# Ledger of designs, part 31: VHH binders against Extracellular exo-alpha-(1->5)-L-arabinofuranosidase ArbA (arbA)

Target 1, 316 residues: Extracellular exo-alpha-(1->5)-L-arabinofuranosidase ArbA (arbA), of Cellvibrio japonicus (p95470)
Amino acid sequence: KQVDVHDPVMTREGDTWYLFSTGPGITIYSSKDRVNWRYSDRAFGTEPTWAKRVSPSFDGHLWAPDIYQHKGLFYLYYSVSAFGKNTSAIGVTVNKTLNPASPDYRWEDKGIVIESVPQRDLWNAIDPAIIADDHGQVWMSFGSFWGGLKLFKLNDDLTRPAEPQEWHSIAKLERSVLMDDSQAGSAQIEAPFILRKGDYYYLFASWGLCCRKGDSTYHLVVGRSKQVTGPYLDKTGRDMNQGGGSLLIKGNKRWVGLGHNSAYTWDGKDYLVLHAYEAADNYLQKLKILNLHWDGEGWPQVDEKELDSYISQRLK
Short names: E, the ipSAE of ESMFold2; O, the ipSAE of OpenDDE; V2, 0.75 times the mean of E and O plus 0.25 times the DockQ between their complexes.

## First folded at step 22 (VHH; framework vhh_sonelokimab_d1)

Design a4 (from y1 with H105Y; at its last look DockQ between E and O 0.02; V2 from the best seeds 0.00; counts 0 for: pae E 16.0 > 2, placed apart)
Fold by OpenDDE, look of step 22:
Structure a4 (fold): chain B 316 residues (1-316), chain A 123 residues (1-123)
Amino acid sequence: as target 1 above (316 residues)
Amino acid sequence: DVQLVESGGGLVQPGGSLRLSCAASGFTFSYYVVGWFRQAPGKEREFIGAISGSGESIFYAVSVKGRFTISRDNSKNTLYLQMNSLRPEDTAVYYCAAEQYWGKYSWGDSDYWGQGTLVTVSS
């Protein structure tokens, strides 16, 4: 049986890999080989106390985690939101270890990093992703629909925006100015993830619609910049803030709605981690770990065939 | 003919206990995350808790944590809600819902919903 994850991110502690997923309490799996996965824990057993204040219609799912190691600690970012609304907030919980058997294992919720408010903010505080630039400054990218994807500096303890605040728009799609600001609109972009590789920062983003089973249209696009703040340009030189984005992978009839990726360099190799809906299994979302390659121009490539060859195993 | 059917609702005094059941049919129960919601008169539907397909991951709303317990029996295609220390504010129609594993937006558009069962907590 395959691992059923949504919006997967991954990290390693010692010889153990940990996988984090959208869901109640943020589900955590562990693995020694990144193929066989066991249920490890969840970051939360109860909704954050502020969840319903931020999102009155909070439905129990904590969205789109990102896991980041910093100064010996694990920072797990997560989102509280509701479908189609930007009543959202990104929170962060911190742990000394990811091993539940450790006496030091304890998630300490640090609270809200940022909050989006309808009619005030033309962005949605979901889908956090953390990146450190070449100078050691840590940034958070985030966003979904509305005005697109944003980037801001984190403060030293990685729990709040730095002051003075520095924000950047890094990607967006067409949105009518006549659209009600409270509405997500038709700009189907979300789930930024930035990978530093070679001379560039690579911004991955998901276009289309997720969470619609066979009707999901999620696919991954990419742009790159020599600066973490952008501009991120696609293969044609088009700015992702102007609707640019080069197709990385779309999937096929067997695997649809690919997206919400993370990307990593482990032991000198690059990987793309994402979920895909499997047609043969009633479009249940499955974990996919694909090898990330680079062409002669330095653009990322994946082999779509690996969607069939990588098969995760959910162990008892 | 997929359906979820709640049962076990009724009148109970404050401090009392009640156990709800949700029987699923017509779909692969173990493939779904299942959860409980409730809606009180004049209020929005609120999330109570959810349990993963395997039963290993359970999540609760703050309002019910420590009082309510969610469990499931995949062999019986049934979801349970044990409610203890009931309060008047727990009065509502209780619904069970099912979604495929961990969907990002899934509860807002859950695959399946029950018809609900009324729980009244009153002295």
Scores: ipSAE 0.551, ipTM 0.826, lowest interface PAE 0.9, mean pLDDT 93
Fold by ESMFold2, look of step 22:
Structure a4 (fold): chain B 316 residues (1-316), chain A 123 residues (1-123)
Amino acid sequence: as target 1 above (316 residues)
Amino acid sequence: DVQLVESGGGLVQPGGSLRLSCAASGFTFSYYVVGWFRQAPGKEREFIGAISGSGESIFYAVSVKGRFTISRDNSKNTLYLQMNSLRPEDTAVYYCAAEQYWGKYSWGDSDYWGQGTLVTVSS
């Protein structure tokens, strides 16, 4: 079987790659080659103590992780939420190592980073992704529907917003002003991820709807900026805060509704990591690791045929 | 009833090799991190290495890294320790241990322990 994954992010420790997925307690896989994967662990054996307070409909699945290595520690960010609601929060748990056989392996939950509350906040506190700027300042992007995608400055230990707080809007789609603030609305944008490449920060975002099997419309767009805070502009110069976004990849008939990407530079090569729904396998979501290529104008490109050629293998 | 039974211990000359086995029963072996400890006479128990339930993640203590190899066969419920380039300082009773949560090895505790098998490295 291929690796079933949702919202995949990964990192490397030594000779081992670790993959993190939405699921009960955040599912973790490991691999020596990014093709053959084994189950490793769950980051939580029990849900975060605050999960039901934040989201009464919480079902034990932690969403949309991001993994970030900083000063010898691994920071795993995760989301507590439910579909269609912005009663949500992003938390963080920290480990010295990702090797579960190490005596130093221990996830230390640091609690809530940010929380969204209906009618107080016109944003949804899910889908974290971490980026360091050229000056070493670490930022978190996040967001799903509502008023779109936000970016804020993290404090020095990466567990809370910096004080004083600094927040930016980095992408949004039009939302009807007639929608009640507690409702997600029609602005189908979420899952930011920022990659530094050359002179630019590239903001990837997912447009459309995930998680509806054959009705999923999820696809990836990109914009770029010389500053981590934006403005992020697409290929035509349109601001992503004003509906801009250049198509990076849209699925094909076999692989529909792809999105929620991460992106990495490893060993001088660039990769896009995402999930894709396999039509022939009841739209189960499968891991895809695709090569990112760059055109002569500095825009990322992905060969859609690689959706068919990358095949993961789950080992026992 | 839960059991861990080590075997394969014995007398070996310095520079030699020895392979230990640990047969497990009474629990779902593949759900457990399993590993090896040793205790020389009059010394505290020393963690020497462990392997995750899937076998993908392995950790070795610095004192044995490069000389010892840990493996498992989940179809046979067996943990192995291949010891090469043995030295007199490797003389100890070797124990296998199993724990559902690996982090407990940082305290030296485990859910289940074997009775041990003696390895003596001497001429």
Scores: ipSAE 0.000, ipTM 0.312, lowest interface PAE 16.0, mean pLDDT 86
ESMFold2 (binder alone), look of step 22: mean pLDDT 82; pTM 0.830

Design a5 (from y3 with H105F; at its last look DockQ between E and O 0.81; V2 from the best seeds 0.00; counts 0 for: pae E 10.3 > 2)
Fold by OpenDDE, look of step 22:
Structure a5 (fold): chain B 316 residues (1-316), chain A 123 residues (1-123)
Amino acid sequence: as target 1 above (316 residues)
Amino acid sequence: DVQLVESGGGLVQPGGSLRLSCAASGFTFSYYVVGWFRQAPGKEREFIGAISGSGESIFYAVSVKGRFTISRDNSKNTLYLQMNSLRPEDTAVYYCAAEQYWGRFSWGDSDYWGQGTLVTVSS
């Protein structure tokens, strides 16, 4: 049986890989080879105390985690939201270790990093992704639909925006100005993830719609910038804030709705981590880890055939 | 024919216990995350808890934590809700739901719902 994760992110502690997924309490898997995965834990057994305040209709799923290591600690960012609404907040919980067997293992929720409020914010506080720039400043990118993807500077303890606050718009799709601000609109962009590679920061984003089984249209686009704040330009030079984005991978009839990726450099190799809906399995989402390559101009490439060759194993 | 059928509801005194069941049919139960909801008169539907397909990941609302326990038996295609230390404010129609996705799709759009079972907590 394959691992059925959604919005996967990954990190390593020692010789063990840990995978984090959207779901009840954020599901955590562990692996020694990134193929065979075992259930490890969940970050939460109970909803955050503030969840219902932020999202009265909170339905039990914590969304789109990101895991970031900083000064010997693990920062797990997560989203509380409701579908189609920007009554959302990104929270962060912190642990000393990811090994549940360790006496130091304890997730401590630090609370809300940012919160989006309908009619006030033309952004949605979901899909956090953390990146450190070349100067060691840590940033959070986030967003879905509305005004697109945002980036802001984190404070020193990585729990709040830095003061004074510094925000940037890094990607967006067309949205009617006549659309009610409380509505997500048709700008189908979400799930930013930035990878530093070579001379550039690469912004990955998911376009299209998830969570619609065979009708899912998720696919990945990419742009790059020499600065973490942008502008991120696609292969044609178009700004991602102006609807730019170069197709990285779309999927096929067997694997649809590919997206919400993370990207990593491990041991000198680059990887794209994402989920895809498997047609042969009633479009159940599955983990995919693809090799990330770079062409002569420094643009990322993946082999779609690896969707078939990488098969995760969920071990008991 | 896909359906979820709740049972086990009834009248109970404060401090009492009930065990609800949700029987699933017509679909591969183990592929779905399943959850419990409730709706009291004049109130919005409230999330109670959910359990992953494997049964390894369980998540509770704060309002029921420590009192309610969710479990599932995939071999029987059944979801359970053990409710202890019941309170008058727990009075509601209780619903089970099943969805295939861990994503952002709201409950009820592409998932299955039961008809509900009434739980009344009153002295």
Scores: ipSAE 0.648, ipTM 0.855, lowest interface PAE 1.0, mean pLDDT 94
Fold by ESMFold2, look of step 22:
Structure a5 (fold): chain B 316 residues (1-316), chain A 123 residues (1-123)
Amino acid sequence: as target 1 above (316 residues)
Amino acid sequence: DVQLVESGGGLVQPGGSLRLSCAASGFTFSYYVVGWFRQAPGKEREFIGAISGSGESIFYAVSVKGRFTISRDNSKNTLYLQMNSLRPEDTAVYYCAAEQYWGRFSWGDSDYWGQGTLVTVSS
């Protein structure tokens, strides 16, 4: 049986890889080889105490995690939201280790990093992804629909925006002027992730609709910038704040709805981590870890035939 | 036909206990995240908790943690809710639901719902 995930992110502690997935409490798996996975733990046994205050219709699902190592600690960011609304917040919980057998293993929730309110904010506070720049400043990207994807400086302990605040728009799609600000709208963009490679920061983004089983239209686009704050330009030089974005991978008839990726450099090689819906298995969403290749002009490439080559195994 | 059928509802005094069952048929039960919701008259449907297809991940709403326990038996295609220390505010119609995906839209857009079983907590 393969590993069923949504919005997968990964990190390494010692010789062990850890994988985090959307779900009640954020599901955690571990592996020694990134192919064979064992259930490890759940980050939350109950909803965050502030969840229903921020989002009154919160249904218990924690969404779109990101995991970041900094100064000996593991920071797990997560999203609290409601269906079709930008009544949302990104929180953070912290642990000294990811090994549940350690006496030091304990998730300590640090509460809300940012939150969005319908009609006040034209952005949605979900889908966090963390990137450090070349000067050691740590940033959070985030966003889903509405006014698109944003980037802001984190404070020194990585639990709040920096003071003074610094925010940037990094990608967005056209939104109808006739659309009420409380509605998600037609700008189908979300799930930013930034990877530093060579002289560039690469912004990956998901276009289309997730979470529709076989009807999912989700696919990945990319742009790049010499500055973490942008502007992020696609292969033709078009700004991602103006609808730019070069196709990275769309999927095929066997593996549909690709998106919400993370990306990593491990041991001198680059990888793209994502979920894919398997048509032959009732469109269950499966973990994929693909090789990320680079062409002669420094643009990332993925061979979609590798979707069939990586098959995860859930250990019994 | 796909069915989720709740049973075990009834009248119980405050402080009492009740065990609900949800029998599933017509689909592959172990593929699905399953969970419980409740709805009191005039209120929105409230999420209570959910359990993953394998049974290894269980999540509870704050309002019920420590009082309610969710379990499943994949060999019997059955989801359970053990309710202890019941209070009058637990009075509601209790629904089971099944969903293949965990995500932003999953429980608001669930694949299957049961018909509900009434739990009344009163003297």
Scores: ipSAE 0.005, ipTM 0.353, lowest interface PAE 10.3, mean pLDDT 85
ESMFold2 (binder alone), look of step 22: mean pLDDT 83; pTM 0.844

## First folded at step 23 (VHH; framework vhh_sonelokimab_d1)

Design b1 (from x4 with S54E; at its last look DockQ between E and O 0.76; V2 from the best seeds 0.00; counts 0 for: pae E 7.5 > 2)
Fold by ESMFold2, look of step 23:
Structure b1 (fold): chain B 316 residues (1-316), chain A 123 residues (1-123)
Amino acid sequence: as target 1 above (316 residues)
Amino acid sequence: DVQLVESGGGLVQPGGSLRLSCAASGFTFSYYVVGWFRQAPGKEREFIGAISGEGESIFYAVSVKGRFTISRDNSKNTLYLQMNSLRPEDTAVYYCAADQYWGKHSWGDSDYWGQGTLVTVSS
């Protein structure tokens, strides 16, 4: 059946696919075919002990997961936050398997990776996405509004920034100098995801406003770099730290607010994974898996007509 | 009309137990994530926990884990909250809420809410 999700990311273990969604305790679905999904579990049955200290209005929803396999373990990154605030933190929990029937199935929370504090930090610690570079160094991208999207080296156990720390700005939109640092501001950018394809790293970013049903203006842009740290340049050569970003997909009247994607190569084919709000169904958010096509200059393209087709046709 | 009606509140001594019910009507109950909130006078509404439409996925706040149990009976369109080992700080108006799906960022004013039932824990 079609899955109602926010911020979907997925991975495979054996013959089973697992989909992770924003929701109470991070909602986990499973599937044998990436088309028919069933509820599997939640990563948390009880809120992280630090959640209400970081975000006093926390209501059980953990946001914007990313799932990463490393040395036989599954690392699930998650966000604690509240709308319009950068009182936020990214945490990580680890499991040996995603199969709830296994005696080894146990999420072991490793606590906070990074935390943002209003007025102290001009960034928002949500929307993690993990990428390994060509030398085996693992990085986390993150960010939403404020000073935009950041990338930092993870330490060897992938639970905190490396020491000494190495941080990079990878994309941002202009923020008024008149804006108080505690305010999110007008720089509507968030949800980085990096895919390596050929000689390039492709940074996808979401511009606009999510999560307003039919009023969502969310859309995806892309830039690329030969180095995971950037600079990420759009098709015209403009730096994403200076407002660059080439439109990838915006949606239509039937499918609104496309963004917060992940992207994967499966069986030699490339896919964009995201949610979209369905106008005909009270703007409920639905899983979309779209083909990533590549033009003659090596830029990703998505055919908007695929929003109306069955996912099974794209996965054949 | 969508309705959620809480019942079972009352006065109980510290250490005691109460079972709250939330009767649902006007929608297909089994399709909805449902949950419990509470609000003490002068305080923000506090999330207690939620249960999926299939009843197998349950989430609890730290403050109530191990003392409160959420369950549902889809044949009776009823959500339950079993509260054990009650403390004076559990005194609040308890609300049930219904949302169509599990995968969203937060509960809000557009979700369906009950009118509440008062629980008082006092000697």
Scores: ipSAE 0.031, ipTM 0.561, lowest interface PAE 7.5, mean pLDDT 86
Fold by OpenDDE, look of step 23:
Structure b1 (fold): chain B 316 residues (1-316), chain A 123 residues (1-123)
Amino acid sequence: as target 1 above (316 residues)
Amino acid sequence: DVQLVESGGGLVQPGGSLRLSCAASGFTFSYYVVGWFRQAPGKEREFIGAISGEGESIFYAVSVKGRFTISRDNSKNTLYLQMNSLRPEDTAVYYCAADQYWGKHSWGDSDYWGQGTLVTVSS
């Protein structure tokens, strides 16, 4: 049995990798080889106390986590939202360790980082991703649809926007100004993730639609910038804030709806972590860990064939 | 023929207890995440809690935490909801749902739903 996940992110503690997924309570898996995975825990046994205030239709699913290590602590960011609405918030919970057997193991929810409000905000507070710049300043990228993807400075304890606040738009697709601000619109962009590599910051984003089984159109695009704040330009020099984005991977008839990736450097190797819908298994979402390569011009590349060769195993 | 059938609903006084059951048939129960929902008149359906296939993971709504307990018996293909310290605001039709996969964004596309059982908490 493969590991079924949405919006996977990963980190390592010691010799153990941990995988985090969208779902009730944020599911956590552990692995020694990033192939064989075991259920480890969930981050939440109970919904955040503020979840239904932010999203009245909250149905237990915490969305699109990101895991970030900082000063010996693990920061797990998560989203409370509903489809098609920007009544959303990103929260953060913190732990000293990811090993449930440790006496120090305890998730402490720090609450809301940011909240989006319909008609007030032309952004959606979901899909957090954390990146530190070359100066040690930590940033959060986030967003979906509406006005696109945003980036802002986090405060020193990584629980709120820094003051004074500094925000940037880093990617977006065309949106009609006549559309009601409460509507997501047709700008199908979400799930930012920034990787620092070489001379650039690389912004990965998901275009298209997820969560529609075989009708999913998710695919990954990328741009890069020498500054974390952008502008992020694709291979043609088009700004991602102007609809730019270079295709990284689209999938095939066997694996559709690829996207919502994370990217990591581990032990000198680069990896792309994402989910894909397997046609042969009724389009059930599966974990994919692909090798991330770089061409002569410093653009990322993946071998689509690895979608078939990487097969995760869920162990009991 | 797949079925989820809720039972155990009824009238109870505030502070009372009820135990709901959801009997599953027609599919491999242990392969599914199952959960409880409720819908009060004029309100949207509300998530109560969910339990993983093997019961290793349970997740609750804040509104019921400490009062409600979710469990399952895979040998009987049954999901349970023990409701203690019931309140008038717990009055609703209670539904069980089954989904093969835990790692989704929503229950909206869940595989199976029951018809519901009415719970009325009133003096």
Scores: ipSAE 0.782, ipTM 0.902, lowest interface PAE 0.7, mean pLDDT 95
ESMFold2 (binder alone), look of step 23: mean pLDDT 82; pTM 0.833

Design b2 (from x4 with Y31W; at its last look DockQ between E and O 0.54; V2 from the best seeds 0.00; counts 0 for: pae E 6.4 > 2)
Fold by OpenDDE, look of step 23:
Structure b2 (fold): chain B 316 residues (1-316), chain A 123 residues (1-123)
Amino acid sequence: as target 1 above (316 residues)
Amino acid sequence: DVQLVESGGGLVQPGGSLRLSCAASGFTFSWYVVGWFRQAPGKEREFIGAISGSGESIFYAVSVKGRFTISRDNSKNTLYLQMNSLRPEDTAVYYCAADQYWGKHSWGDSDYWGQGTLVTVSS
């Protein structure tokens, strides 16, 4: 049986890999080889106390985690939201270790990092991703639909925006100005993730629609910038804030709705981590870990065939 | 024919207890994450809690934590909700839901829902 996940992110502690997924309490899996996975824990046994205040229709699912290591601590960012609404917030919980058997194992919720409010904000506080720039400044990228993807500086303890605040728009698709600000619109962009590689920062984003089984249209696009704040340009030189984005991977008849990726460098190798819907299994979402390669011009590439060759195993 | 049938609802005094059951049939119960919801008149449906297929993972809403306990018996294809220290604000129709997969964005895409059972907490 394969590992079924949405919006997977991954990190390592010692010789153990940990996988985090959207779901009730944020599901955590562990592995020694990134193939065989076991259920480890959930980050939450109870919903955040503020969840229903932020999103009255909160249904127990915490969205789109990101895991970030900083000064010996693990920062797990998560989202509280509802489909089609930007009544949302990104929170963060912190742990000393990811090993549930450790006496130091304890998730301590630090609360809301940012909150989006309908009619006030033309952005949606979901899909956090953390990146440190070359100067050691840590940033959060986030967003979906509405005005697109945003980036802001985090404060020193990584729990709030830095003051004075610094925000940037890093990607967006066309949106009608006549559309009600409370509406998500048709700008189908979400799930930013930035990877530092070589001379550039690479912004990955998901275009299309997720969570619709066989009707999912998710696919991954990419742009790059020499600065973490952008502008991120695609292969043609088009700004991602102007609708730019170069296709990285779309999927095929067997694997559809690929997206919401993370990207990592581990032991000198680069990886793309994402979910895909498997047609042969009634479009159940599956974990995919693909090798990330780079062409002669420094653009990322993946082999679509690896969708078939990487098969995760969920162990009891 | 897939069915989820809630039972155990009724009238109870504040501070009282009820135990709800959700009987499942027509599908492999142990493969599904199952959960409880409730909806009060004029209010949105509210998540109460969920339990994984094996029962090893349980997640609760803040509003019921410490008062409600979710459990399941896969040998009986039954989901339970033990409700203690009931309050008037717990008055609602209680629903059970089943979802094959834990990692979805929303219960809106859940595979199966019950018809609900009414719980009334009143003096």
Scores: ipSAE 0.591, ipTM 0.837, lowest interface PAE 1.0, mean pLDDT 94
Fold by ESMFold2, look of step 23:
Structure b2 (fold): chain B 316 residues (1-316), chain A 123 residues (1-123)
Amino acid sequence: as target 1 above (316 residues)
Amino acid sequence: DVQLVESGGGLVQPGGSLRLSCAASGFTFSWYVVGWFRQAPGKEREFIGAISGSGESIFYAVSVKGRFTISRDNSKNTLYLQMNSLRPEDTAVYYCAADQYWGKHSWGDSDYWGQGTLVTVSS
């Protein structure tokens, strides 16, 4: 059986890979080879202490994790939100090791990093992704829907925004001024992830609507910038804050609704990690780890045939 | 067709114990996160906890941690709730649910739900 995941992110400790997934308490898998996966643990055995204040209908689901290693610690960022509501927050929990058998293994929740305020904020505090720039400053990207994607500077212990605060808009979908009241839905962009490669930062984003089974329009786009703060431009030079974005990958008949990727360089090779809905299996989301290739102008490319050839295996 | 059927409810004195079962059919049980909810008269539905497809990862609400134990047997397609040290405020209809969509959605109308079993805790 394949590994069921949402919003997958990964990291390595020693010879072991760890995979983190949306779900009750954040599910953690481990692997020696990125193909064969075992259950490892969950980050929370009970709700975060602040979860019901932020989302009164909290039902155990922690969303959209990101995992970041910094100065010997593992930082796990996570989101609390409820469907149909615009109250949300991103929290962080920290561990010295990812090995549950270690006496040093203990998740220590550090509370809220940022929190949206309804009626004030045109964004949800969800979908965190961490990037360090080439000066050693650590940033968080995040965001969903009409407020677009944001980036802010983290403080030195990576648990709060830096003071003084520094925030940037890095992507949003444009609406035609001639058709502003004729549009049927929201600006359909979310789930940023930034990868440094060569002289560029590459911003990946999810466009479209997830979660409509075979009718999902979710797909991945990319832009790049020489500065972590942007502007991020697509292949045609169009700014991602003005609707730019070059297609990276769509689904196929077997694998639909692709989105919410992470991306990594491991051992000199580059990978795209995401979930995809399997049409033949009631549209359950499965793990995909695909090779990222680079064309002669430095743009990432993915062979969509790898959606069919990468098969995870859940052991046990 | 998908079914989740709870059983094991009944009348129990304060301090007593009760074990609920939820029998699943019509889907691949081991691939789903499954969980327990309860709803007391006049109150909103309350999340109790959830267990991963393999059964190794369990999440409990603070209100029941240490008193309730969730388990599953994938060979029998059955989810269990062992309730100990029961109190009058545990009186509710208890529901099981299977999470059909993983990720950013909450438990809702698109998930699979049982019809409930009544637990009454009184002298």
Scores: ipSAE 0.060, ipTM 0.565, lowest interface PAE 6.4, mean pLDDT 85
ESMFold2 (binder alone), look of step 23: mean pLDDT 82; pTM 0.832

